# Miniprotein binders against q9bqp7: the designs that were tried, part 3

Target 1, 240 residues: q9bqp7
Amino acid sequence: VPQNWFPIFNPERSDKPNASDPSVPLKIPLQRNVIPSVTRVLQQTMTKQQVFLLERWKQRMILELGEDGFKEYTSNVFLQGKRFHEALESILSPQETLKERDENLLKSGYIESVQHILKDVSGVRALESAVQHETLNYIGLLDCVAEYQGKLCVIDWKTSEKPKPFIQSTFDNPLQVVAYMGAMNHDTNYSFQVQCGLIVVAYKDGSPAHPHFMDAELCSQYWTKWLLRLEEYTEKKKNQ

## First folded at step 3 (miniprotein)

Design A2t
Fold by ESMFold2-Fast, scan of step 3:
Structure A2t (fold): chain B 240 residues (1-240), chain A 86 residues (1-86)
Amino acid sequence: as target 1 above (240 residues)
Amino acid sequence: SPLEELLLRIWELLEEVYRLLEEAEELYKKGDPEKALELARRALELAEEAARLAEETGNPELIRWAKMLIRVAKDLIEKIERALKK
């Protein structure tokens, strides 16, 4: 079986803390450049099944809500997701000053949904932070790097209207997580090693969020699939 | 409305075609090309029916999806038939 030429893990890095004093989580700003983002690569290389399912869902929603109603619905979904991420960053940041508006963000059903997961999250090392894979030439903005049940993870927070009890139902989310992981492990702005991933699907009604933990072996398997998607993106860009 | 009901039924038909094609691909990978061929041929029949209905509606998106699935089904059938000849 041929080996992966670009490993997800960096053999020169450790997952151990290298600071003795409590440090503020890293938040490296995302700078726009010509290098493709993880989300663009995934969007441009969706499988025929993913494109079909997305298009069918879109058409059903347009039939139910009308064109304008569909646009309003998708805008509201986006806004709720944005607010959920802002609330999580506030909760996990030790330096954040909570204001009256911030308190309202903390009361959503999505935040109630994720409470049992947050109890197991500690040692936050990065929040809403940019990553770049220096040799594979892609960038991303990861949600969180923290210990989940004692293991250092790239954590991706998702909102969903429908239950997602199986990792397979999250489609490209595992690829997104391992892409961020591989980038961070080879980004000179970071000095630690991440070997695990966590996808947390939160629900609007406050039902308990579903955590999808990815150990090092599973991350390596998805990394191989991510590399294929990145190669497909590169080939499509040559032939456009 | 009758048109909205028809559009939804065409989408359901296209979804069934996709399901059959995925099952056929998995059976082929698993080493059951004869059963895979049966499912792929059924998928083609349903995709061609969906294409006819889509063209009657004039919906360009449904027409594109039906034609795409016809191509996928034909390619899979050819692939399986080649394997069976060898």
Scores: ipSAE 0.005, ipTM 0.311, lowest interface PAE 10.9, mean pLDDT 81

Design A3
Fold by OpenDDE base, second read of step 5:
Structure A3 (fold): chain B 240 residues (1-240), chain A 86 residues (1-86)
Amino acid sequence: as target 1 above (240 residues)
Amino acid sequence: SPLEELLDRIEELLIEVMELLWEAEELYKKGDPEKALELARRALELAEEAARLAEETGNPELIRRAKELIERAKELIEEIERALKK
């Protein structure tokens, strides 16, 4: 049980969109402060097992590609992920804010993969927007807040070369999503709250992406795990 | 984010290194030092790559863990090689 329990949901916020919700998705810039990011917290609190799995994958990749090949692969994965997020931001942004769509950004297997998910995405409220949890002292940059099948979600877009049909195969991604939810729900820059999460795993070959929907109950379960990771991080930092 | 994907990849690599090291140790205990050495060398290669990728992320914890696995792999390799020379 977390020593410093804090709710994921804000009882003072209504789930109803205020009629004053801007027609334009929020894009709050990330302020570089001494405040740790969600990603940093998760990375520094990985279990030995998680670290082991990551190393195993890397070693296999190095074995297959060689060291230079793996560097190139890693760089390409990073670039592909970046391009994918940029393409999604472009797709989900209102047409008036669309810089010249680099048509080349839209011609990816990952974009093809998510097309069926994008059909169910509407009511985009935030894109690449910073969230801050003032009480728990962490920040994050969320990919998207939108309605998925009529439910307002924090949506996190992931790329994978391998099928991830189960949410358990997404490692700490559920923790990231709920961390963003909890931060957003208590960030004064947002007038609304989210009760659901969505992890979308896009595939390079254009095969249909896997949506991992997280209802309020599942989000609450992962929120407890997130709080424990945050406490572990905080303790580690006090001892440094 | 691309960084998260990279981190996920590093995590997968570190796990594979640990598994390979474990398998190598088990094979060594079972009296197959040649196959153990092969796996340990593979583990080293993967650990070194994990370290390189971790350095690209700038994540000190991943870098540390990868370096620790490199050292473990080297130690195991040296142990097996000493046993094979006897």
Scores: ipSAE 0.017, ipTM 0.361, lowest interface PAE 5.8, mean pLDDT 84
Fold by ESMFold2-Fast, scan of step 3:
Structure A3 (fold): chain B 240 residues (1-240), chain A 86 residues (1-86)
Amino acid sequence: as target 1 above (240 residues)
Amino acid sequence: SPLEELLDRIEELLIEVMELLWEAEELYKKGDPEKALELARRALELAEEAARLAEETGNPELIRRAKELIERAKELIEEIERALKK
């Protein structure tokens, strides 16, 4: 799938504020269809190196924890991530019901870790919202669309127990961000244009989160790589 | 989103369970109850994992689908075991 036929940015959309934009952040529910999600595409097109490293980690954990212990561990990782995202949605949303959520969700080390980032986040446009690329036929559930230091970004919140100061430490996260960006920019449910990405790595011990900002140039570079992964997914599906 | 990854994982498990149950039923009909039982037991294991993950989403439809597959797997296992008279 050539990038010149499928640009990440929509030439018919403006990056300027629109007076008709909703004051409440959009939250479109993800519909379960035959159309693949961003994370499904990435999972099914991992490099041989990624598959090897994941399998080695899995075998190591199973040896240490047992099969049931490994399942419990992975379940707990997802639960921690889910709770962190719920807390962030509550903090960033003007909705009263979300503000009344369990105080314990708001007191985690991960939330402390992101405080300095949240001070630079404003103009929230979407939270936990579904996106679909109408011509490339993929879907996703993005975490957040908001202004970071004055620039409208697709923001992806990540939890980690170890420091990740460099963007390359986040593996496929840049691809995930640009895939959501491209989908949203071509999704009729949205009217705005996003040209920047932000990956925020929060730490369990409350150490300051690391922001990995992606400007328009970098997003365009990762978009080309995402299109290759999407093409690989499509070819694999035809051969299965 | 971790929720997107979790939903993908659950859907993948549900599809694999359905494929295993179909293959188990076919093997049983063709007179291979021992292999059918192995696949049916694997299907039950994966269906139970899918149910555990589905509960983390709070999605009642996914929870329902996983529980239905658990019951289908249990029924098939019982049928095959009766045929084997273990």
Scores: ipSAE 0.153, ipTM 0.584, lowest interface PAE 4.6, mean pLDDT 82

Design A3p
Fold by ESMFold2-Fast, scan of step 3:
Structure A3p (fold): chain B 240 residues (1-240), chain A 86 residues (1-86)
Amino acid sequence: as target 1 above (240 residues)
Amino acid sequence: SPLEELLDRIEELLIEVMELLWEAEELYKKGDPEKALELARRALELAEEAARLAEETGNPELIELAKFLIEYAKELIEEIERALKK
């Protein structure tokens, strides 16, 4: 059990839309300062197993591509992911026209990969929006909050490039989602409650993306694990 | 649910595989290749089991991780076996 427990869900908030909810998706800008981000906390509290996996992956890639080739590869993977997120924001934004969306879809195998998932996504509430947990003192930038098959979810879009997967946080994706969820549920910039998560893994070759749905109970379980990682981060900072 | 129990079991197996591989590398570096080979072979057995179970779930991250660890274990075993011949 974490020493500084705090609930993931806010009992004062409803998961149903109400009149005070914005009709246009929210996009709060992320402000960087000394407050740690979700990704920073996770990177600084990696397990021995995660460190081992990441180091071996780096060694293999450097052996195959050379040091400069490895830097180019990782930069390209990051850029592809960023472009994918930008395309999804454009597609899900009410500001875009139907024709412009269709043209953007032709540019990427990743976008083709998620088409069947997007058919089940509606009621977009937030896109590339900053969240902050003022009580637990962390920040994050979530990809999307929308209804997936009728349930309001924090949606995280991931890209997968086989056979050369980019390994950053295989065990941490659910923790990232619930960290954003808990922050948003207690962030004064938002008025609604989200209780579900969705991790969508899109493929470069256009093969159908895989959705990983997380119900409220599963989110609560991962929230406890996130609180332990946050506690570890805080203790490491105190001890220096 | 049965699926959640299966996912937890797969994660436990993958963690155990990584721990065995970490220990095997440490032993190999410290000059105990015979014990290192024993642990690496055990890791391969568990990684193959994890891969089989992961494929049943359809979870692409678990499938990719399990396949990576299988190849990692095979490479480590081959390296240690070569060292034992010398």
Scores: ipSAE 0.015, ipTM 0.317, lowest interface PAE 6.9, mean pLDDT 80

Design A3q
Fold by ESMFold2-Fast, scan of step 3:
Order: C-alpha cells, then structure tokens, then sequence
Structure A3q (fold): chain B 240 residues (1-240), chain A 86 residues (1-86)
C-alpha cells in the first residue's frame, strides 16, 4: 500500500483551534460492526519473532507463578489497567460529565506515577473516543487527545509493573498511536488534525512515568509500518 | 536452514537478556546493587552480541529489539554505578 495514496495527515485540516471546535471533549461511542480494530490487526499480524518472544514470556511467568498464579496475575494486570484509564478520564474531564467515581480509583500508584506528565497536559479534545478511517476501513478506541507541552497529541496511557515494559508491548505501541492518529485525521466526527503522539508508561509503585514523545516525522515513519500491517491483515483475511 | 537457526539463536539471546535485566532490577530494588551490576553487565554483553547477529540477518524487528535491550542495560548500569558511588 503506497503511503502517498493514504497519507497520515489530512491537508484539509489545521492543528490550530478555531471557533467551531467543541469546548467539551468528544466521546464518540464505539459501534460493533464487522470492521477490524487497530488492536485486532496488530494481534493478527505479529511476526514469528514477536509470537515466539510472547510465548517464552508466558512460559517464564507460568514457571514462576504456576498456572493458576499466572491467570490471577493477568486478571489483575487487566483490572489495574482498566481502573487507571477510568481514573485518568475522570481527572481530565473538565465538566461534570462523569458520575461520581470510587475515590480509591484516584489513589493508585499508577496515578501518582503520571502526576508529572499531567502537569503538562491541557486543552483536552477527546477522551475514550472512537475513531474510524473512512477509506482504509479500520476502527479504534483512543484514550486521549490533548496538548502535551503545547503540541496536540494522541496520548496512549500504559501500565507496567516492571520499570521497562516488555519489548512486545512497547514495540507495537507506536503503530497503535499512529493508527488512531490517521483514523482521527480522516474521520468526519472530528474537525482538527493531530500530528504528534505520546505513549506514557505508568508504574505500579509510583515511580515516575516514562513519556515517549513522537513528532510528526516519527509518526510518518510508523504510519508506513502500520499500513504494511494493515495490508498483511487484509491479505490474511482473504485467505480465510 | 542456517538463517532459521540464526533467527532462533537471536530470539533465545533476547529472552536471556530480558530475564537478566528483570533479575538485575529486582536485586537492585532489594538492596543488592553489586549482584545487580554483575547481571546488568552480562545482559549488555549478550544484547550487543544479539545486535551483531541481528544486523547479519537484516531483520528490522530483531535489530530494534536488540537496540532497546542495549539501551535498557546501559541505563540500568549507569543507575547502579551512580548508587554505588554514594
């Protein structure tokens, strides 16, 4: 898939705010139709190497925790991530649009971990919002679109119990971010352009989160790789 | 094939490096910086070997993974060395 036929940035859109931009962050619900999600595409197109590394990690964890312990561990990781995202959505909502939350959601080590990042986040335009690429026919649910240090970003919040996230989880995260970015830039539900990405890895023990900023050039490079993964997914589906 | 065997060897090296770095971080947090430094330095040696082998294959994912592990090892070594000077 030629990148010049499907650019990540929309030349018809500005990244500057204008009078027609909504004052309330957008929250478009994800509709259940038969269009692949970003996460599905990435999961179905992992390299043999990525699959092997993931399988080795699973073997190691099962050896350490036992089979039941591994199930509990993965369940807890999922729940902590879900609570972290709920807490961030609550913190970043400038209006009383969300119902009263459990106060314990706001006291986690993960929230403590991201405090220094949140100080640089403003101008929230979308939270937990669905995106669809009208031409390439894929969907996603992005975490946040906001200004980070003065630049409009697609922001993806990640949790990690280890200081450095696993290679596999970090490896595809840039592709996930640019996939959401390209979809939003071509989605009729949105009127602005995003050119930057931010992946924030928060730690359970409250250690300072690691921000991974992606400028426009880096986003364009990862967009090319995302298009290759999307093409691979489409080809695989034709043969099923 | 020789290429498939080399790819498998690189993957094994990357796994070993990750395990060494995880153990090094845990030891450092638990107050054993000398043992942590030993493991982190071993991880760096193996990560550099994996990077050399990955370059021979031209596989961009393996090259990227090896470089990430080299960076992780270097940062951890610097952190532990800084703590040992205190």
Amino acid sequence: as target 1 above (240 residues)
Amino acid sequence: SPLEELLDRIEELLIEVMELLWEAEELYKKGDPEKALELARRALELAEEAARLAEETGNPELIRDAKLLIEWAKILIEEIERALKK
Scores: ipSAE 0.000, ipTM 0.168, lowest interface PAE 12.4, mean pLDDT 79

Design A3r
Fold by ESMFold2-Fast, scan of step 3:
Structure A3r (fold): chain B 240 residues (1-240), chain A 86 residues (1-86)
Amino acid sequence: as target 1 above (240 residues)
Amino acid sequence: SPLEELLDRIEELLIEVMELLWEAEELYKKGDPEKALELARRALELAEEAARLAEETGNPELIEEAKELIELAKFLIELIERALKK
């Protein structure tokens, strides 16, 4: 698929705030649809190497923890990630919350890990919000759209347990970010342009989170790879 | 987004459950109740997992869909078990 026919950036949009920009971050719910999500496309188009490594990791974990232990471990990792995202949404949302909840959220290791990143985040425009690319026929639920060090970014929050990082989280993160970006830039529910991405890896032990900033050039490069994955998904489902 | 991944996982489980239940019913009709029962029991296990995950989303439609598939799996299992006893 030629990049020029499906550009990541929308030339009719500006990344500068205007008077009509919402004071409350947008939170459009993700509707279940026959249209594939970003995560589904990426999961269904993993390379043979990615599939092999993920299966090996799964087999090793089952060997160590047992089948029931592996299920519990996977559920706990997922639940921790979900709680971390809920905490971030609460912290970044201008809505009034109970002090006790806010204080408890700040005590987690993951939240401590991202404190120095959060100091550089402002102008939040969307939180846990659905995006759809009508022309390319995919949907997604992005974590956050906000200014990071003065640049409007699609921000993706990741959790990592240093001893046992989930291998899948390291492979397709940039593709996920640019897929959300391209969808948002062409979604009529949004009026602004995003040209940058930020992947923030937070650590359970409270060690400083690692920010991975993606400028417009890098986003354009990953967008080309995302278009190839989307084409592979369409071709694969057509043949199944 | 973890919530997006969760929704995708639930959808994949629900699709797999439906496929297993359809295949189990076909095997039962073709006179292979032992294999039908094996697939129907696997379908129940996956449907129960989908229900647990759906509960975490707070989405009542997903919770109800998963619950309906649990009931369908239980019904099919009981039907096959009765046939095996005859």
Scores: ipSAE 0.012, ipTM 0.530, lowest interface PAE 8.2, mean pLDDT 82

Design A3s
Fold by ESMFold2-Fast, scan of step 3:
Structure A3s (fold): chain B 240 residues (1-240), chain A 86 residues (1-86)
Amino acid sequence: as target 1 above (240 residues)
Amino acid sequence: SPLEELLDRIEELLIEVMELLWEAEELYKKGDPEKALELARRALELAEEAARLAEETGNPELIEIAKDLIELAKRLIEYIERALKK
């Protein structure tokens, strides 16, 4: 536990709903600067397990596909993920014209995979929106803040192929979610308090997505681990 | 080489352990703690095998990775067992 203990939930914010909250989802643009992003902190402080498996995976893929084949494969995976996020933003946005124009994006297996999750999502508060923890000095771009089964959640959408390959980043997904949550709860651009997280893993073949719900207690546990990663990042930056 | 074969086997075991632990957590969340416990226990068995093989390499990083996965598997097993108990 860091010496400078910071809670994930803001004691100065009400966990009661605010009737004057904006009717349209917030979309604060991400301004990248010298302040580290959640993704950068996690990448710079990967566990030795994650580093080992990532390097071995890269070596094996390059041997199998060649350097150009590996680049094509990784570019395609990245592009599919990006399109999935664009489709979800369109689906959850209140603008009808966006939904009409994104017809091709709506037909992927990944979108079919999340249909049963989307039925339980309502009250969207933020989409593709920047967050900054003003005192801990980190930034992020969260996917979605909405009610899932009646509980306000930071929702993170992930893609995976079936059978699901091991993805090192899945070990950091809970940390990413709580980092966004803690930042939003202490960001002056937002007025509400989020206490729950949801990681949704969607599949290319359209098989049902796996939801990983994180209650307040679990979020607090992962928040402690995120603070340790942030401290490690800060220490490494001073030494290198 | 014998060393390359050993490293490949360790890699295979470590990846399988991590995938089993992820699947166990998924099953637990879906209300199947008994199946989750089976997978978590299998992950522990494979992690212990990986640790044994890692010791043969003398590589302290591989040894530490395997030991960390053993601890992770043990914690998940304890958590599921306590949930099943009451």
Scores: ipSAE 0.013, ipTM 0.347, lowest interface PAE 7.8, mean pLDDT 80

Design A4
Fold by ESMFold2-Fast, scan of step 3:
Parts: sequence; structure tokens; C-alpha cells
Structure A4 (fold): chain B 240 residues (1-240), chain A 86 residues (1-86)
Amino acid sequence: as target 1 above (240 residues)
Amino acid sequence: SPLEELLYRIMDLLLEVERLLDEAEELYKKGDPEKALELARRALELAEEAARLAEETGNPELIRRAKELIERAKELIEEIERALKK
């Protein structure tokens, strides 16, 4: 149990559609500040086993590609992810920008991979939007908030070269999703409540993406783990 | 989000560049131009990396900030190199 527990859900907010809600998805820009991001907190609080496995993988890649080659590889991974997210934002946005995108990007294996998931996505409320938890002092940039099979979700789009058929295989992704959810639920830039999460793992070869749905109970379980990671980050910063 | 991770990486690079340039300027003022030049050159390398990454994000604020720091680093390097050639 975290020492400074804070609720993930805001009882004063509703997940029901409201006529006063924007018809265009929200896109709050990420502002410069020194407040830690969700990804920073997670990276700085990895377990010794996670650090060992990551460092082992990194060393193997550096041996194969060289240091500059490894940096290029990681930059390319980010670029592929960025392009995938841009394509999804274009597809899900009511603005007609789809035709102005790179045709090959829109026909990528990753986009083919998620087609069956996109059929079940509607009521988009936010895209590539900044969230900040002012009480817990962290910030993030979430991918999407939309209804998936009728339930309002924080949706996180992931690219992977390896199959991830189990939620446990998605590393810290569930913590990332609930961190965004808790921030959004308490961020004054947003008026609605999200109680569910969805991690979608897309594959480069076009194989069907794996959706990992997180109901309110599961989100609450991962939220407790996120609070522990945030606490560890804060203590680590004080003791440095 | 991969974009979020990239944006924070760029922000960290920009903060380190500013720190290195501030330190280089102080060292130059205190009469250590060789050490100042070393730090200013390192700052330029990081600023150029940050600029490339910022351009990939399309974030106008990060692009502008990176270019400002590149210009500052180049000006400082030129000043120090000019002083050392005397």
C-alpha cells in the first residue's frame, strides 16, 4: 500500500456524453516544465531485474550495431511509433487530413494490424493530449480517449515486433495507462471521467493487433502499483 | 507514448545544453578558454541532436529553442577560438 494514497477516479465526474462536451477531440499541448513525466518516473524506478534485462538487450544491440547504430535504431523505433500515432490521429480526427498523409504510411502493416480494433472505436474525446496531475505532480501525453465497444477508455497504441498476447507481456504499459487516466480525471482541462483502459499492440507484419482491455477494477489495481512507483521516484530524487 | 518519450528526451537535451553553455561562459570569463571551448563544443553537439529530434516532432517551440541554443553555442565557440588564436 502506498504511503500517500490518492484516488484514481473522480466521484464528481461522469463518463456519460454531455451536450456541452466539445465535438472536436481535445488536444492540449505539452508545455515545458521540470515536472516529471509518466515515462520518466517509470524509467527511473525499474526493478533490478528489469534494469538487468534492458541493459543486457542494450549491450547485445550495441555489439551488433555499434553505439551510433543503436542510437539510430532507437530513433527509428520512435519515428515508426510517431508515424503510426500520426496516422491514427488522422484516421480518428474528424478533420480531413487523411488524404494529405503519406499513402505508404497509411497502408503500413501497423495500420492493417489495428483495422479490427478501429471498427469498435467511436466517440473520440481527446487525441495526443497533455495531462497533468497537479496534486501528485506528474505530467504525460496520452494517445487517445475514446469509446471502445461502448466504454470510454484511455487508449494507448503500441508497436511491437514480437507477439504480446498477454497484458503481463506489455511491461509497464498498464501503469502508463492508469497514470494518464488518474491525471486526466483530476485535470481541470478535462470535464469527463475515464474508468477503463485499452492497450493495443500493433504488429509491423500486419498480424492482428492484440487489445488488452482494463476494466475499472484492474485499473485500480495497477493504479496502486503506479502510486508506489511515483513514491519511489520522489524518495530517490530527495536522497540524491 | 513514443512521442511523449521523445519530447522529454529533447527537453532533457536542451536543459543539458543550457547548463553546458552557462558553465562554458563562466569558465571563459574566469580565464579558462580551453575548458570553456570543450564544453561549448559538447553543447553544440547535443543542441544539433536536439534540433534533429525536435524537427521530427514538428513541435515549433522545441525547434525554435534548439536553434537558439545552436546559434548561442556557435557564437561562443567562435569567440573563444578567436581569442585562442591570438
Scores: ipSAE 0.000, ipTM 0.253, lowest interface PAE 12.6, mean pLDDT 80

Design A4p
Fold by ESMFold2-Fast, scan of step 3:
Structure A4p (fold): chain B 240 residues (1-240), chain A 86 residues (1-86)
Amino acid sequence: as target 1 above (240 residues)
Amino acid sequence: SPLEELLYRIMDLLLEVERLLDEAEELYKKGDPEKALELARRALELAEEAARLAEETGNPELIELAKFLIEYAKELIEEIERALKK
C-alpha cells in the first residue's frame, strides 16, 4: 500500500468533448526542471528482478555482438523508435503540412505493422505532449491521447524486434501509461479525463502489431504500483 | 571442499534455469506454447531445487537469485497457460 496515495482519476473532469476543446491536438513542450520524469523514476526504481533480467539480457547481447556492437545495436534501436514516433505523429496530425512530411518516414515495417490499429484510432486530442502531476510532482511526455475503438486512451507506441503477444512482457510500459494518465487528469493544461490505456507493440518485420488495452480497473491496479515506484524514488533521493 | 562443490552445483542449476527460461520465452514468442510450457515447468523445478540448496549455504545473493528465477518461471507459466486456454 503506498503511504502517499492519490487518485488516478479526477472527479471534476469528463471524457466527453467540450465546446472549449481545441480543434487541433495539444502539443505542450516538455521543459527541463528539477521535477523527475516518469522515465527517470522507473529507471531509478527497477526491482531486483528487473535489474537481473536486464543485466542477463545485456551480458548475452555483449557476448554475441561485442561491446561496440552492443552500443551500435542499442543506438540503432533507439533511432528506429524515434523515427517510428515521428511518423505516427505526422500520420495522426490533422494539419496538412505535417501529413506532407518526408514520405520516407512513412515507409517502414513498423508503420506497416500498426496499420490495422490506426484505422481504429480517431478523435486525437494530444500528440507528443508534456504532462505534469501538480500534487505528486512528476512530469512526462506522452505519445498520444485519442479514441481507440470509441474509448479515450493514453496510447503508447512501442517497437520490438520480436513479437510480444502479452502485456506482462512489456515490463514497465503499463506503469508508464498510467503515470501519464494520472498526470494528465490533474494537469491544468488539460480539461478532459482519460480512464483507459493502450500499449501498441509494433514489429520490425511488419507482422501485425499487438494492442494491449487497459480498462479503467486495470489502470487503477497499475496506478497503485506506480505510486509505490514513485514513493521508492522519493525515499531513495532523500537518502542520497 | 564440500561447500565449494555445493556452490558449483547451485551455479550449474541457476545457469540451466536461465537457459531454459530463455528458450521457453523464445518458443512462446515463435508460437510454440506447448513446448514453451514444458521448458518453463522444467525451469521452475530446477529453480526450486537451487533455492533449497542456496538456503543451505546461507548465501543471500544465491538465495535472492533463486527466488527471482522461481517468480519469473511462475509468471511465464501462468502466461503460457492463459494463452493455451484460448
Scores: ipSAE 0.000, ipTM 0.211, lowest interface PAE 12.2, mean pLDDT 80

Design A4q
Fold by ESMFold2-Fast, scan of step 3:
Structure A4q (fold): chain B 240 residues (1-240), chain A 86 residues (1-86)
Amino acid sequence: as target 1 above (240 residues)
Amino acid sequence: SPLEELLYRIMDLLLEVERLLDEAEELYKKGDPEKALELARRALELAEEAARLAEETGNPELIRDAKLLIEWAKILIEEIERALKK
């Protein structure tokens, strides 16, 4: 059990829309400061196995592609992911229109992949928006908060290539989602409650994306694991 | 949800494999190759089970992670076995 246990949900908040909610999605800018980000906490508390697998993957790819080829590959994966997120923000924002550059063929497969999920997404409340847990002192930048099949969710968009291995660990994706959720639920920039998560894995070849829905109970379970990672991060920082 | 329960079961298996392989490496480094080999072999068994279940889900990240853990276990086993035969 975490020593600094804190609830993920805020009993003073509701997930229902109200008249004071903004008509346009919130986009609070991420301010750089000394408070750790969700991704930094997770990166600094990776298990020995996660570090080993990441290094093994890097060495295998370097062996196959060469150092320059590996750099190009990782740059392309990052760029594709960035374009995918930019396209989703544009599609989900009522004020945006698609630019000609968004017709890039490498991105089109991921957008095709996620079409079935997008049909079930409505009531967008936040896009590419900063969250801060004011009590636990961490920050994050979430992708999207919207209703999925009628449930308000923190939605995290992921890209995957076949057959080459995905470079991000699947173990930390649920932790990211609940960390953002807990922060948003206790961030004064937001007035609503999120109790559900959704991880959407989109495929480069346009194959139907896989939605991984997390109900309130599951979010609570992963929240406890996130608190343990945050505690580990704090302990490591004290020993520096 | 049967699929949801299966996904978490796979993730739990992969975490246990990670724990066993980490312990095996530490035992090997401190000069207990026999016990290290036992843990590494157990890790391989669980990693192969995780891979089988991951293939059923069609989740590429889980399939990838399971295959990488299988590879790690096999390499560690070979290294320990080679050390024991010298």
Scores: ipSAE 0.000, ipTM 0.125, lowest interface PAE 16.9, mean pLDDT 78

Design A4s
Fold by ESMFold2-Fast, scan of step 3:
Structure A4s (fold): chain B 240 residues (1-240), chain A 86 residues (1-86)
Amino acid sequence: as target 1 above (240 residues)
Amino acid sequence: SPLEELLYRIMDLLLEVERLLDEAEELYKKGDPEKALELARRALELAEEAARLAEETGNPELIEIAKDLIELAKRLIEYIERALKK
């Protein structure tokens, strides 16, 4: 049991799906501060096994592509992911403008990959929006909050290049989702309760994306693991 | 895609293999070679399963990691078995 245990769901908020509240903003900008982000906590608390697998992957990529080729590869993966998220934000925005729509982004294999998932997504509540857990003091930038097949979810969009998937993204995705969920549920900038998560992995070749749905029970299980990682981060920083 | 679920499963198997090998080494150092051997053999089984699944994905990094862990597990098993023959 974590020493700073705190519930993921807010007892002051309804657990039933509600219509979108126009007074709650779709996007809150991430403010820079000293408070740690979800990604920083996870990166600094990787297990020995995660570090080993990541290091092994890096060594093999460098052997295959060379030092410069490896840097180009990682830069390209980052750029592809960024463009994918920008395209999804544009597609899912209820008030998309002509100037915000980039036709080139919409033609990517990743966007083709998620088409069948997007058909089940509605009632968008947040897009590329900052969350802060006011009690546990961490921040994050979540991708999307929307109804997936009638259930309000924190949705995390991931890109995967079939030949060379990034190891880190595979292990910690559920922790990212629940960390964002817990923060949003206790962030005064939002008024609704999220109890479900969805990790959507899109493929570069346009193969159908895989949705990993997380119900409330599974979210609660991963939340406990996230609290342990947050505790480990705090302790590790104290000892450095 | 079923591919991503397979990738998650392979990575979970690889992590469990490393956990079992670490625990086996610890048990051996504490003077429990029989239990260490049991865990090392379990690690080999899971590493072989991970390698088989990795080959289905065509991901060379996962295939090589799994093969490396198979090799490591086999070496640890051999070492413990030799110690038990004393």
Scores: ipSAE 0.000, ipTM 0.132, lowest interface PAE 15.3, mean pLDDT 78

